VHH binders against Protein SUPPRESSOR OF NIM1 1 (SON1). Designs and how they scored, part 9

Target 1, 370 residues: Protein SUPPRESSOR OF NIM1 1 (SON1), of Arabidopsis thaliana (Mouse-ear cress) (q8ll17)
Amino acid sequence: MALPWELEEDILSRLPPISLVRFRTVSKHWNSLFNDKTFINNHLSRSRPEFIILTNSKIYSVDIIDHNNIDPTIRLHEIPTYDIHSRGTDLNRTIINTCDEFLFYNYRYWDNMTALWNPWLRQVRWIEYANQEFCVFGLGYDNSRPEKVYKILGHLFCHGKVLRDQKVVIYECASDSLRFIDRPEDDDWPITETAKRSNVSLNGNLYWFGCSNYENDEYYIRIFDFSTEDFKPFCLLPCQMSHSTDELVLAVYKGDRFSLLKQCSVTREIGVWVTKERISNDNGNGGEGVEWLKLMTLSKPNLPKLFGTVSYFIYGKTLYMCNGDDETALACIYIVREDVCKKFQIGSGNINCRHCVYTPNLLSLPLFIG
Below, E stands for the ipSAE of ESMFold2; O stands for the ipSAE of OpenDDE; V2 stands for 0.75 times the mean of E and O plus 0.25 times the DockQ between their complexes.

## First folded at step 1 (VHH)

Design d5 (framework vhh_8k46_1; at its last look DockQ between E and O 0.04; V2 from the best seeds 0.00; counts 0 for: pae E 11.7 > 2, unsure alone 61.8 < 65, placed apart)
Fold by OpenDDE, look of step 2:
Structure d5 (fold): chain B 370 residues (1-370), chain A 123 residues (1-123)
Amino acid sequence: as target 1 above (370 residues)
Amino acid sequence: AVQLQASGGGFVQPGGSLRLSCAASGFTFSSYAMGWFRQAPGKEREFVSAISGSGGSTYYADSVKGRFTISRDNSKNTVYLQMNSLRAEDTATYYCATEYTVEWGDTVTYDYWGQGTQVTVSS
């Protein structure tokens, strides 16, 4: 008996993209369905975050299954992305992050290039820069238009100069042009390498930590608005630093909010906050009135130190983290909640990897991004 | 102008300890990561350790992990490298560096280097 179509759609909407892509070859009807915007959006709403881990040799998607189980399972899938790896294998010169539903990959070596990427659809759009001095900070888009207009924020290399001397530039994908923009005068500058790897993209904007007073360890979230091309403070943090050496990590929560981790450098306890409301794309009122809620406190033994670039997401009441092991520096996945504390080494023991959080989806890349 | 002055090197027997210091000036010290590098004769300069601006994050080369400790005092604009359990292979000129934008750079890039301080570990 053939399932009612509505039920079939419902079932399909819960399957991972990798499975659905395979199903496209089975039925023309399914293929049509998987290109339907309504279905795609519904599927996205049901998708769970995963880790993307880029090693020197392989790219992995890491999915956590049975997350409600006392013993969650980590499932690793190799992503066959020869094109991405072939362009650069030196991870020290590589950035992988997200722009909303898409991955972007940046490699800076002999070639200077960025790719917008949907790994499940095997869609890649490459942007190559004629100017080799352009260093990518992050990808976003102008939200003031009906269509997404992608831009890349970055800086030019400063030969033999400190980071403070960096000139801020924006690459317009559509016109394939670089231009200087005003750098922030009062905000914490320069853009550091850490910030390049830890900034957060949401609704086309970039977010990262600023410091208003280093003496008092006063931090806040900054925004770069790609519509106005302005740097500005966005909101205050929900917590104060207990120690100057405490660690902070910002991430997207449930696709449209922020989460914040604060780890005490002494106790290693992790506080977890989330914004109460979705982060609006209102250029005028974006950060005003942002309220934070404390979601949980994690005090498990052997919590990793939040060093360098930490990727994490919260699903339910569980914190999932990707970071290096404190002792071995090997890439690990940590699963932490009230009743669970697990560490899993990823791969064959890679000490150097790049990683980010990504929600698998069926959204096609735009035909033209630049 | 950015200035870095390293000190604390010397002669020590295997198993001994040394503490290196690097005094920095000419920039907002707490805003930048600091690192230690070393270069032995006939070898390339190699990364030893780094510490974030806040001091909250530290990184070590595998060869020195567990033996060396990097720290900083932002009030004194100084970064330190405590070296314990020194080995003959630790013999090198040690350099302090601050974060820097480098072409084709690594994850953490450095440019401004202080004068080296010699560390010799020998019986």
Scores: ipSAE 0.013, ipTM 0.327, lowest interface PAE 8.6, mean pLDDT 84
Fold by ESMFold2, look of step 2:
Structure d5 (fold): chain B 370 residues (1-370), chain A 123 residues (1-123)
Amino acid sequence: as target 1 above (370 residues)
Amino acid sequence: AVQLQASGGGFVQPGGSLRLSCAASGFTFSSYAMGWFRQAPGKEREFVSAISGSGGSTYYADSVKGRFTISRDNSKNTVYLQMNSLRAEDTATYYCATEYTVEWGDTVTYDYWGQGTQVTVSS
């Protein structure tokens, strides 16, 4: 009747997070297990990502249902916003992204705050800053020591000033203070509105695309290293742009690697590459030593033309994407693999929704310590 | 196309008050932040105040904080600047403008400008 400890733990690690939250009341043994860091990390490594979609007033989680791997469907769950909306803020002006395994809720324009959020645990860590001119790019941390020192990268609001007058700013979360740092000389402005929506967090650092030569469409992946507080090139792309309008999307793969998606704007063919090795916490010196493998090529007659902000993840042999419909811009989920290409529209009237990939988990939010 | 019509300027004694209005047309007013700028003769144009599209956030130059109040009425497509405790240094042509984001560089710029309204503060 009783299961060996190892088999019981294995079975529980496969269950959805909402089930584990409810099972905490079953026994002290299970409650203790679900608070154990090793168990939580093992559970996370087995979990399928979901899409989080932010409309003007609501936040939804898109659960992919693919029991027989033949006819996938979706289930839409509204995430209660009362934990995040209790401050009376304007949801119409927000960006949602991630930092580590947490949602990073950026109140874009004028609102002087951001938040880390784990909606499955109903935990919110508010980050309010006094300076009304501070514009948030993203959250990271110094990963060179066992204590994570959280910082926000951003800039001051530009009242019609040219790019060269803008200053790069670090907000120190524990001390609630702002300070300026230098940026590379004679480089394009690295903190763009596009990059605010599309940067990727891994190991406490932020990664996004840069361009070394716009005439030749020479793109690369750059890093902001929160430990050294420097903008650096990280690595070259594993592919070449065929056209300047080709779509490039960076994402985290398996929680410790990168994937890159490229769509040819003419043929709509999608290629996906992944990094061969996990990305280490040593802050990637110069990026050489990053090797890529081509994971898949998808050539389906009904693939959409991707544009704007694209969220995607790979699970098993399947590509899951969130993007607007190529004619209407209404939010859609695309599920693509060798024998399947399915499209699901997420309601009507949901144009320009913000979205991200999020893996539901039981990790508690960090405390900001100084 | 986009039109911004600023009004309400005039002559006022130091310590007096004026209320500027800017009527907007040709765009979805509630979707854009609005700003006030001023330019005195022989000086560079300077930022005065800004308000978010919803009206939920406001910003002020240090020189006007506590004396000027920006507001908007999205039902009338109008932004206002209430100017109290006016000083000689506030003498300028005042311009209203709307926010416009450039695709690359993402500088918040105010690309649509109204004709100015003159404010003159003199003893």
Scores: ipSAE 0.000, ipTM 0.290, lowest interface PAE 11.7, mean pLDDT 77
Fold by ESMFold2-Fast, scan of step 1:
Formats: C-alpha cells, sequence, structure tokens
Structure d5 (fold): chain B 370 residues (1-370), chain A 123 residues (1-123)
C-alpha cells in the first residue's frame, strides 16, 4: 500500500536508528529521505536518549521497553566496535562522552588519538596529533560562525609539576595547530580529572561544575567558550549542598537546556531541576538570569547511593539512571517515577563499566580536515 | 600482579653509551605509559623519560634531552632507554615505572616494582 509522503515521513521519523540504517539499503527513495536535513532534524527531536555502556571488550546500548507502563524493562544491544576497536586499544582505558550529538571516544593517556563516532551510521573520524604530549579535556566549536570549526581543549602532560603550573592548550582541527591559552595566575586549575569525565557539551561549548568555596561547598556551573577561548562562570545552582558528600550531576535536557540532579548522601533523596528556558549562546554571558524549575523530588527506599560516574536522563515524567559501582564494577539501570522504582543489573562478575548518555541520530560526522 | 624488571646497567667511562631494558608483566602493556626514573646516592628520585602506550609521544627531563632516547617494543612487553654521551652526573640506580593502577590527575603517579639497575659513569 502506497502512503502519502507526509505520512511516510512521519512514520519513519519515529523509528529507531537501527531500523532506519537497514532501510538505506532498500531503496534510493528512502536513502534520499535519510539525507534530508529536515527529516534528520525531525528524527533527532523525536529520539529518546539511551545509555551507552563500555565493558573491557564490548559496547552496548540500553533500550528501555514499555517505558510508559507499570512494568518497564530493558534490552541490551551490542554496538559493533569494528570502526574503533580495529586500532587495537583496550576498551577499559577508553573515556566515552558526547559532543555535538556524536559519541566522543578518547584514549585516556598521551596517545595521540581521539574520535568522534556515530555508531548507527558507522561513521568515525579519528583525530591524530603529531608528536604532542596532549591530554584531551573536550571538543567544541566556534558557535558564532555558520560553519562548525572544531577545536580540542586540553593540556600538555607534565611530570613532577603541580597542576597549577600546567598550561591550557587549544588544538585547532582544521589547521593542525596548537596554541597556548593564558589564564590568571590565582585561578584554580579549571580542567580537573573529574571535569574531564563529567563535562557536558551544549551549543559548541563545554560546561562543568566549578567551586567558589570548598569549605562552604559553594558550587556553580563553569563554561569554556570556544568562540572567545576563555574560562568564565556561567550560572549559579538552584540548590545548596546538605553535606559535602552529596552528589551533583549535570546533563543536557531536551537538547537545548540543562538538567541538574542532586542526591542527599544521608537520606538518598534525589532532587532534579531543569532550566526554564533554552540556554543562550550569545556572547557566552547567557547564564545571567538563568531560571531553574524543580522538576521532581524522589524519596524511594530502593534508591541507590550514587557514587563515581553517574549518567542520567529524563524522559516524560521518569528519571532513568545508570550508576556504576567502583567496588563491584557492576552497572545498574534505575527507572524511577512516582509509581515505579525498578532496578536492572547490567552484566555479572567483576566487569569494569564506563557509561554515558547518547541520543541516537542520523547526523553525518563533520569534515575536520580541509 | 604488576612486575617491572630493569636491566642493562654497568660501568662506563664519560662519553660512553649504555642501553637499559625494562621487561613488564601482569598488565596490558600497550595501553599504559612507561617511565624511567633514577636515584643518585644521597639524592631524591628524579624523572628521566616517559613514553606513551603506542610509542607516539615521548618526554625527557631537560638534563638528558638530546642524549637519551626512550623506545618500546609492545610485542616484547619491553621499554628501552638508550643513553649516549654519559656524564658523571648520570651515575644512579635507574628504575622503570608504569601508571597502571592510578587515575591520571595533576601529576602522573607511577608504580615501581622490583630492583633497579645501577649505572656508574667514572673514569
Amino acid sequence: as target 1 above (370 residues)
Amino acid sequence: AVQLQASGGGFVQPGGSLRLSCAASGFTFSSYAMGWFRQAPGKEREFVSAISGSGGSTYYADSVKGRFTISRDNSKNTVYLQMNSLRAEDTATYYCATEYTVEWGDTVTYDYWGQGTQVTVSS
């Protein structure tokens, strides 16, 4: 049965990327549709976030089945590693995060290798640094220009020097050039090891927690602005720490906002806030007057004690969390809302897991070299 | 169990050369950076050189730059230090180290295993 174009397009935009990738081989008509910018953007806007989990040998995406029902469940899909594992690197030394709707894959040490990856399109772009002792913090682009020109923020490896004596560097992908970034002498070192694993990418910039007073546990959101190439405060948090051991986790919400999760370390109560309006990319000062809304408070007896790397997303009225336990090396998925508190263990035995949130999409990787 | 065994030291005259070797076991060698450190009598341990897991990046202390060359053979789980134009000031026990178990922070923390290898530069 022939369908009207608008109805066919609407149906296809709601399908998982794994289904759409198969359809690219079926007809020239559908292959043309999947290269259409309007279709790609509509599909992304309807795509639900999912967890990507790295073990020592395999990568999985976590699909949540019947997410609106009383009894939701999960399904693991193995992502083929042919595109990234062919380099022969041990996955347990790999950092995975997201940048600009792509997976950001990084060897954690001085190896000159970083990748942007779209696993559903099987596209990978490797970035190789010529003889640099370069430690990657994150990837961004100048959002003041119509063309995305990617830059990598990091520092050079220093042995026997304290962190405050290190210099920040920018690697510019298009020109294959490295530049030092000056910073005030009295500033704390901005690109800490914790921030390397917990920074979020939004509108071409990187965001993470800064601390204005460690004794009083006063935190704020910090930005690195790739258009001006500087570090600055962005906005205040909507909440205060109850204990120094409380967990704070920053995430992107609906592609253009922030969400913040805080867990009280004593009660395990979770609060979730979202920014009321879209985050502005104007002059890097768009954080002035950011308004937060408290989206939920969760006080369930089966809530985990969050520790280490925490990944989460909000979909509808439900909180989804992935909490890796460093002691057991086991990851668990938690699905929490007013009427549901479900826990799913990922794997068994002593398996080291790393994880991030990824929204499957049909976006083609940018050209870095030209 | 991480084990590092340094060898190749000895007696050499000023201007001479030595090649040190470090045999590694108990971890995925190609995934971890390796370093050489030395300790002279009555002095604290100091950094000499480091090499990335792939061998693509190398680092040298200013005192040895241009004279020493670090390399590795991942098929043999071995890191090497070629020492040329040796000076009396290079006299020390040389240790190899790996960052195997430690999260990379403000400085790289290295693990030391086994005994070092003695290098003596004297007339």
Scores: ipSAE 0.006, ipTM 0.321, lowest interface PAE 10.5, mean pLDDT 75
ESMFold2 (binder alone), look of step 2: mean pLDDT 75; pTM 0.741

Design d6 (framework vhh_6qgx_2)
Fold by ESMFold2-Fast, scan of step 1:
Structure d6 (fold): chain B 370 residues (1-370), chain A 123 residues (1-123)
Amino acid sequence: as target 1 above (370 residues)
Amino acid sequence: QVQLVESGGGLVQAGGSLRLSCAASGFTFSDYAMAWFRRAPGKEREFVAAISSSGGSTFYTDSVKGRFTISRDHAKNTVSLQMNSLRPEDTAVYYCATDVYIEDSGYTEYDYWGQGTRVTVSA
């Protein structure tokens, strides 16, 4: 007898996307299941995040084997680049981040095309634009509309230009046109390499740390809202900096919330906070409605000193971190919980490494972006 | 180069037991999940059981849960399916499968399946 739908769904939703994709050719019933919206969403809700690592020549996914009562270990799986740009120089100038559960692939300094990519389904959508002075900051969409119309946030007149002469632009994919956006009131621009690497995509908008007072290290979360096309403060942080050299990292938590990691640069103590409720644009206006919970405090002697680009995620009661810098030849994976602190070195010490967090999924890319 | 070879099928009366085995080669066995699927005459292929790379997690279709047990042996590069309390509805060709990722292959090209082993359960 055939397996009942509900039971088949429950079993398969526990398998990694790569396993499901590989078994897709089993039957027309399974291919139909993998296109079912409820199954796809249920699978995503049960999927564990993983690290994507970019070296100068290859892209890897980090498979973390971390089962109850078994010492954790890692395995690197190369992601084929058949669907995207050539390796080498292109990868050396590439930023990888996420937008709406997809990988966002673009050049770091001078962009003439970007890609939205699901590597597990082997789907890619390229966005090409004619203006080669356009520097990409991030991708988003108007979340107030049922159909996702993608837009790219960026700037013109980059590289060697003074801030007052740089213009913020939206590239509108559907019309293949650039529109100028009013400059933020401050001189803090989302054009730095750090902001391009550390911005977080959630519900079609981009989020990153703004600073209201550099002398006192007063930080907040800033939003670019693609519906209103405005830069604005979103919410306050649950913590304050102890030293100007403290590390502060924003991430998505469980697909609909934020997590925040702070490391004291002197003690190396790590605090992790999560938002109590789902994030919406309304609850961030003036700092109202966003409530944070402290999830963990880690004071282990073997904790790394975090510096530069830091990627992390929380799964169960475990903190997973990847620490690396575009200028650092060494990237490491750290697996930390109450009685465990494991370190895994990635690369040979001569390999430049970029990384982000990605949750594998069965979501199909839009037929047209914009 | 990935090869899966199933064995252990046969004819058995309802209520009987069979142990299926799958010998795997051409990949690092301990790093990949293994699964059993079956196809009854005139029907589509269906999932039966899966085991994680470490063996720490197992998954079963409800119709076999409590009757079938999947296990693996890293030293022998084998995955096994112990089938107890067999029913006529369990009659099918049973296939071993793996989700092996090959670094130089495209994702659509490395779904690896064995040739299958036939199980017939009579009333």
Scores: ipSAE 0.000, ipTM 0.120, lowest interface PAE 19.7, mean pLDDT 72

Design d7 (framework vhh_brivekimig_d4)
Fold by ESMFold2-Fast, scan of step 1:
Structure d7 (fold): chain B 370 residues (1-370), chain A 122 residues (1-122)
Amino acid sequence: as target 1 above (370 residues)
Amino acid sequence: EVQLVESGGGVVQPGGSLRLSCAASGFTFSDYGMSWVRQAPGKGPEWVSSISSSGSDTLYADSVKGRFTISRDNSKNTLYLQMNSLRPEDTALYYCTTEYEVTFSGETFDYSSQGTLVTVSS
């Protein structure tokens, strides 16, 4: 007798992706299960976030083992670069982020190619664009269609012009077409340098911090909607800046919500807020009804002073952060909750490590062929 | 440091029985599902059985279903595999695994242990 579907999903959803991929050939029943979208989505919902860290020569996945409650540990796994090596091995020019539950890989300065990557399934899909003047901001897709139509948001670099005077463009991956989009009529730049480094992807759209008043440091969350191809305000923040030097970081929470981290630059106190409800696929939701809950306040003597690129996630009642050490500039992992504050130094002589948060999954990469 | 130590293997005649044990340390055993995986000489690893964190739910490969029983004792941080009606085809090195013992970056399991050898021969 076969097991009930729910029982099979419960057991198998707790196995790591590499084990599930390996086991698909053992049973005809499971080969069918592993191709089922419901199973793949249920497995993703139970998967824990991890840090991905890029040094100048290697890529690591950082798994946190917090099962001793008082003495958490970490495990580093080297991710082989042979899936991406033929397209460039100079990690100094590489940005890593996430889009559509996949790793998003692109070159930092001259972006003539971008990739979506699932390192656990060892799948990579390259998006090539021939224009050398095209500077990538982010990747998204039209979420109003059953078939995902991937697009890159960016601008054309015009020699001698300032960033705000650049042409904003969409590149549609399947049709290899470039289109100019209308610039918003607001006073804010549609794309900022800060947003290029810290945008987040959710449900095919890109989100980042916009500024409504530079004198008073008034910030909000801005969206680029790939279905309508426009910029618009999404929602207000639950907090105010105490100092202009305070750190604000946006992240995805539990796969379908936002979290926001703010650190006071003077006291180093950290506040974390999460959205109360799921961010829906409803294109009519303008974000005006978004409610925030303050999840935690951390006021520990050994908290780091956050700067530059900050990656973090929340799991259970614990805050996990990746940021550079103030003295060495080497990447460190911080594990913080009421009874614990642990620091792990990951880097060895590598300044400016790039990093992001990634949730391992069984999702197959889309095709970019028309 | 996550550690898994397998024991209980040996040489047995076809139709015989063995009980394997896996002693876990360095993590909260009761929070994780566990699996048994085997590797026969000259072959790749083959999944054998899995058990939920609470022990209430189990799953078996078709080749061992009805002959093997997986169980756990969370109070002792120990995983078990009761193997009955053993066949020559069951000859392999047996490993216990968690998500922490699997290498995400490669085709091999991240074994922190040497496994336990089961040999079924006439």
Scores: ipSAE 0.000, ipTM 0.121, lowest interface PAE 19.6, mean pLDDT 72

Design d8 (framework vhh_8dlx_2)
Fold by ESMFold2-Fast, scan of step 1:
Structure d8 (fold): chain B 370 residues (1-370), chain A 122 residues (1-122)
Amino acid sequence: as target 1 above (370 residues)
Amino acid sequence: EVQLVESGGGVVQPGRSLRLSCAASGFTFSDYYMHWVRQAPGKGLEWIGNIYTSGSTFYNPSLKSLVTISRDDSTNTLYLQMNSLRAEDTAIYYCAREFTIEYGSETYFDYWGKGTLVTVSS
């Protein structure tokens, strides 16, 4: 006996994307369902977030099951690189971040191309640049409009000029055109290689650490706003650096907030803060409305020394970190709570880049036309 | 006085091979990562690849099958071997020294050579 349509949709929305793709060839009815916006949105609402980590040889999606247990189950899934390997990609210099529900592929140096990627649907959208001196920093969009207008922030390399003398540009995806934009008021170089690997995307804008005083290690969070096309300070940090070698890591928390992790380089003590309220389009001006809450302090004798490639995920009162082992530099997942610090080795590769939080989904890649 | 001097360019016929050299002076060559970049007429800069102090190399994926980078630390010389040259390989070829901020991991080029012109023409 056939099930009611509503029950059929409910059951199918709980299946993994790869299983759903297999069913498209079996029935035109199901193929139509999988292209329905309501079904796609219902499936997305049931998908659990995973975090993406890169080693020098492989890309992994990490799913943490039984988060609140002392011994949670870590499910490690290799994401095939076939979609990006067709362009001859080298993972040692690959940077992957998110823009909403999609992965954004970038190269650390120059590769005259970037990509928007849905690995679950095996869809990739390459953007190739006529100007090979264009170095991509990140992808964003104008979030003041219902239709997304995608833009890429970057700079041009100039022969014979030091980094601070190079020009900041915006690439408009729909028109295949570059425009120069004004430098920040502080006259510092705003889009460093460190920031290129560590920026976070939220609501179509990019966020990373800026420095207001290098002599005193005074840091803040800066924003690039793709609707106004400018750099501005967003908010102050809830903590101060103890040493210049301390690690600071910014991440998106619960999809609409920020988290901040700081490790003292001497004691290895870790502090974690989260923003109390949602980060909204209305509250970005001056950052005075941003309130931080200290979520945890972790002091364990066996905590790893974190490096700029560290990635982390917070669930409940447990901190999950992907970092290199102190002795071997091999990629490990550390599970840290007040009473425990455990590690799990990830294959045989060294960690390459920061993580991004990714939710598997059935959304088709945009055409970059608005 | 840091200097990088490229040589070995010239006019070459399609399908042939060519080896470029970069003579380094004024610094401890063996302590630095080195890069090759090129610029075709009317085009922007294209990164070719780099070589680490260990001798390990990494290439632009679009060029990996066509080029080999090597170094001779005893003579302070960087090399670029190019095979099966095409008209599209016509460019000025530059060597560049990598500078990395110790704790920041930021990478950029602090010194460049003046370049050597390679023209692939029949």
Scores: ipSAE 0.000, ipTM 0.330, lowest interface PAE 13.8, mean pLDDT 75

Design d9 (framework vhh_3k1k_2)
Fold by ESMFold2-Fast, scan of step 1:
Structure d9 (fold): chain B 370 residues (1-370), chain A 121 residues (1-121)
Amino acid sequence: as target 1 above (370 residues)
Amino acid sequence: QVQLVESGGALVQPGGSLRLSCAASGFTFSTYEMRWYRQAPGKEREWVAGISSGGETTSYEDSVKGRFTISRDDARNTVYLQMNSLKPEDTAVYYCAVDYEVTSWGEYDYWGQGTQVTVSS
C-alpha cells in the first residue's frame, strides 16, 4: 500500500468509535481495517478520556472540545440505556467504574448482577451470581493466562460482625462459585472501609489505598493480584497527608501508569503526581521501581472543595474533574490549568450522580466461557 | 450525592455519656438502613450499631450492647448514637454509614468524615 493509504489510516484512527462503527457498513476495506488489531490498538492509543455520568434515568458521555482554548466547549452525548435496561435494572442503585478499558456496571440489590459494557460497540456481557450477601469490591482477571478468566473480588456482608471479621471471597465467573481468600494476620484489613475508596483496574489487577498507620494517616498503594489471589503492598505515595480530611484519588494514566490527585481540605490546593514508568507485575519493576513525578500544583482561589467520589483525568497540561456542586449537588466538570479554572454544570435535578472516567475504544468484549 | 456529617465527639471521663449525631443529605433518608462504625488508634474500622429503614429493628456489637442506643429522626434526616457508661476502650473516631449492601467499593457516594471520641481521665 502507498503513503496515501497510511495517511487515511492515521486520520481514521483519530475519529470517535461511534463514527467508525458507522463506517463499517460503507466498504469492505474499512470494515477489515476496523477489525484489525493494530488499527484498534492505534485508535485506543490516540483516544481521549471522557466522563461517563450516570443519573437515575440516563447515562451521558461528556466530551471536551478544544482543550487548549481559553473557552473550551463541552458536548453531552446520551448513551442509550437499552443494553443495560433490557435486564430491568434500576439506575439509582447502580455504580459504574472501568475494567480493562470496558465499563464495569454493577447493579446490586435484588438482581445481584454485574456487567462489562462497551457502549459504542453496543456490547454487554452480564455476570450473574446467586448470593445476595455478596458485596462486590472489583473485577479482574488472571493476566498470566493467554485467555482472560474473569473473577470478582468482594466480601460476604454479615450483620453484627466487625469489618475485620467479614469474609473476603472471590467469585469465579466461569465456574459460578464463591471461595474464601486467606488474610495474613499482620496485614491491613484487605478491603478497607475508608473515605479513600478510589480503586483502579490495570492489567487485570485491582489497586487501591491501603493504610499502614491509622494514627498518622499513612497511605500506600495496595494490589490484589487475581493470578495468585493475594493482597500485597505495591508502592509508596509521593506525598503525605496534611489533614485526615484531605482528598486522595488514584487513577490510571495513559493506559499503563498511575496518576494521583491530592487536595488539602483546608487550602483546597491540589497536587497531581504520575508514575514515570509503565506499571508492571514483573518482580524487578513490581512496585520497587516506581518513580513519581509531580505534574502540577494548583492553588487558585476558585478551586472546588472536593468531597465524596471525584473522577478526574489529565490531558496535556490540563486537569479535568467531575465533582458535585457545593450548593446544588449537581454534577459539574472543572477544567483547571495555570491560566484557567472553568466550571460547567451538567444537567439539572440530578442529585446522586455516579461518574467515572472512560476511554472510548473499539475493543470487543471478552467471551465468558462456562 | 450522599453526604453524611457526624458531630458530638468530645473528651469524656470513664463512666460518662455522649450523644453523637449524623446529618444526612442527598438521598431519601427514611428508606435506608443507617449504621455507626468506629476506628480506634492502631485498629481497623469496626461495626458498632445499626437501625432499619423503618426504625423497627436495631442491632449492636456485643461490647456496646446495653450501653449504646441507636435512633433516628427521619423528619430531620438524622441518625443518633447515645453512648452511656463509656470506657477507655471506646476511644475511637466514630463514622456514620448508609446501607452498605447497596454500595460497590463501599461508596454511595461516601461515608461520613468521622467524629473523635476520647475516653480518658
Scores: ipSAE 0.000, ipTM 0.183, lowest interface PAE 15.1, mean pLDDT 73

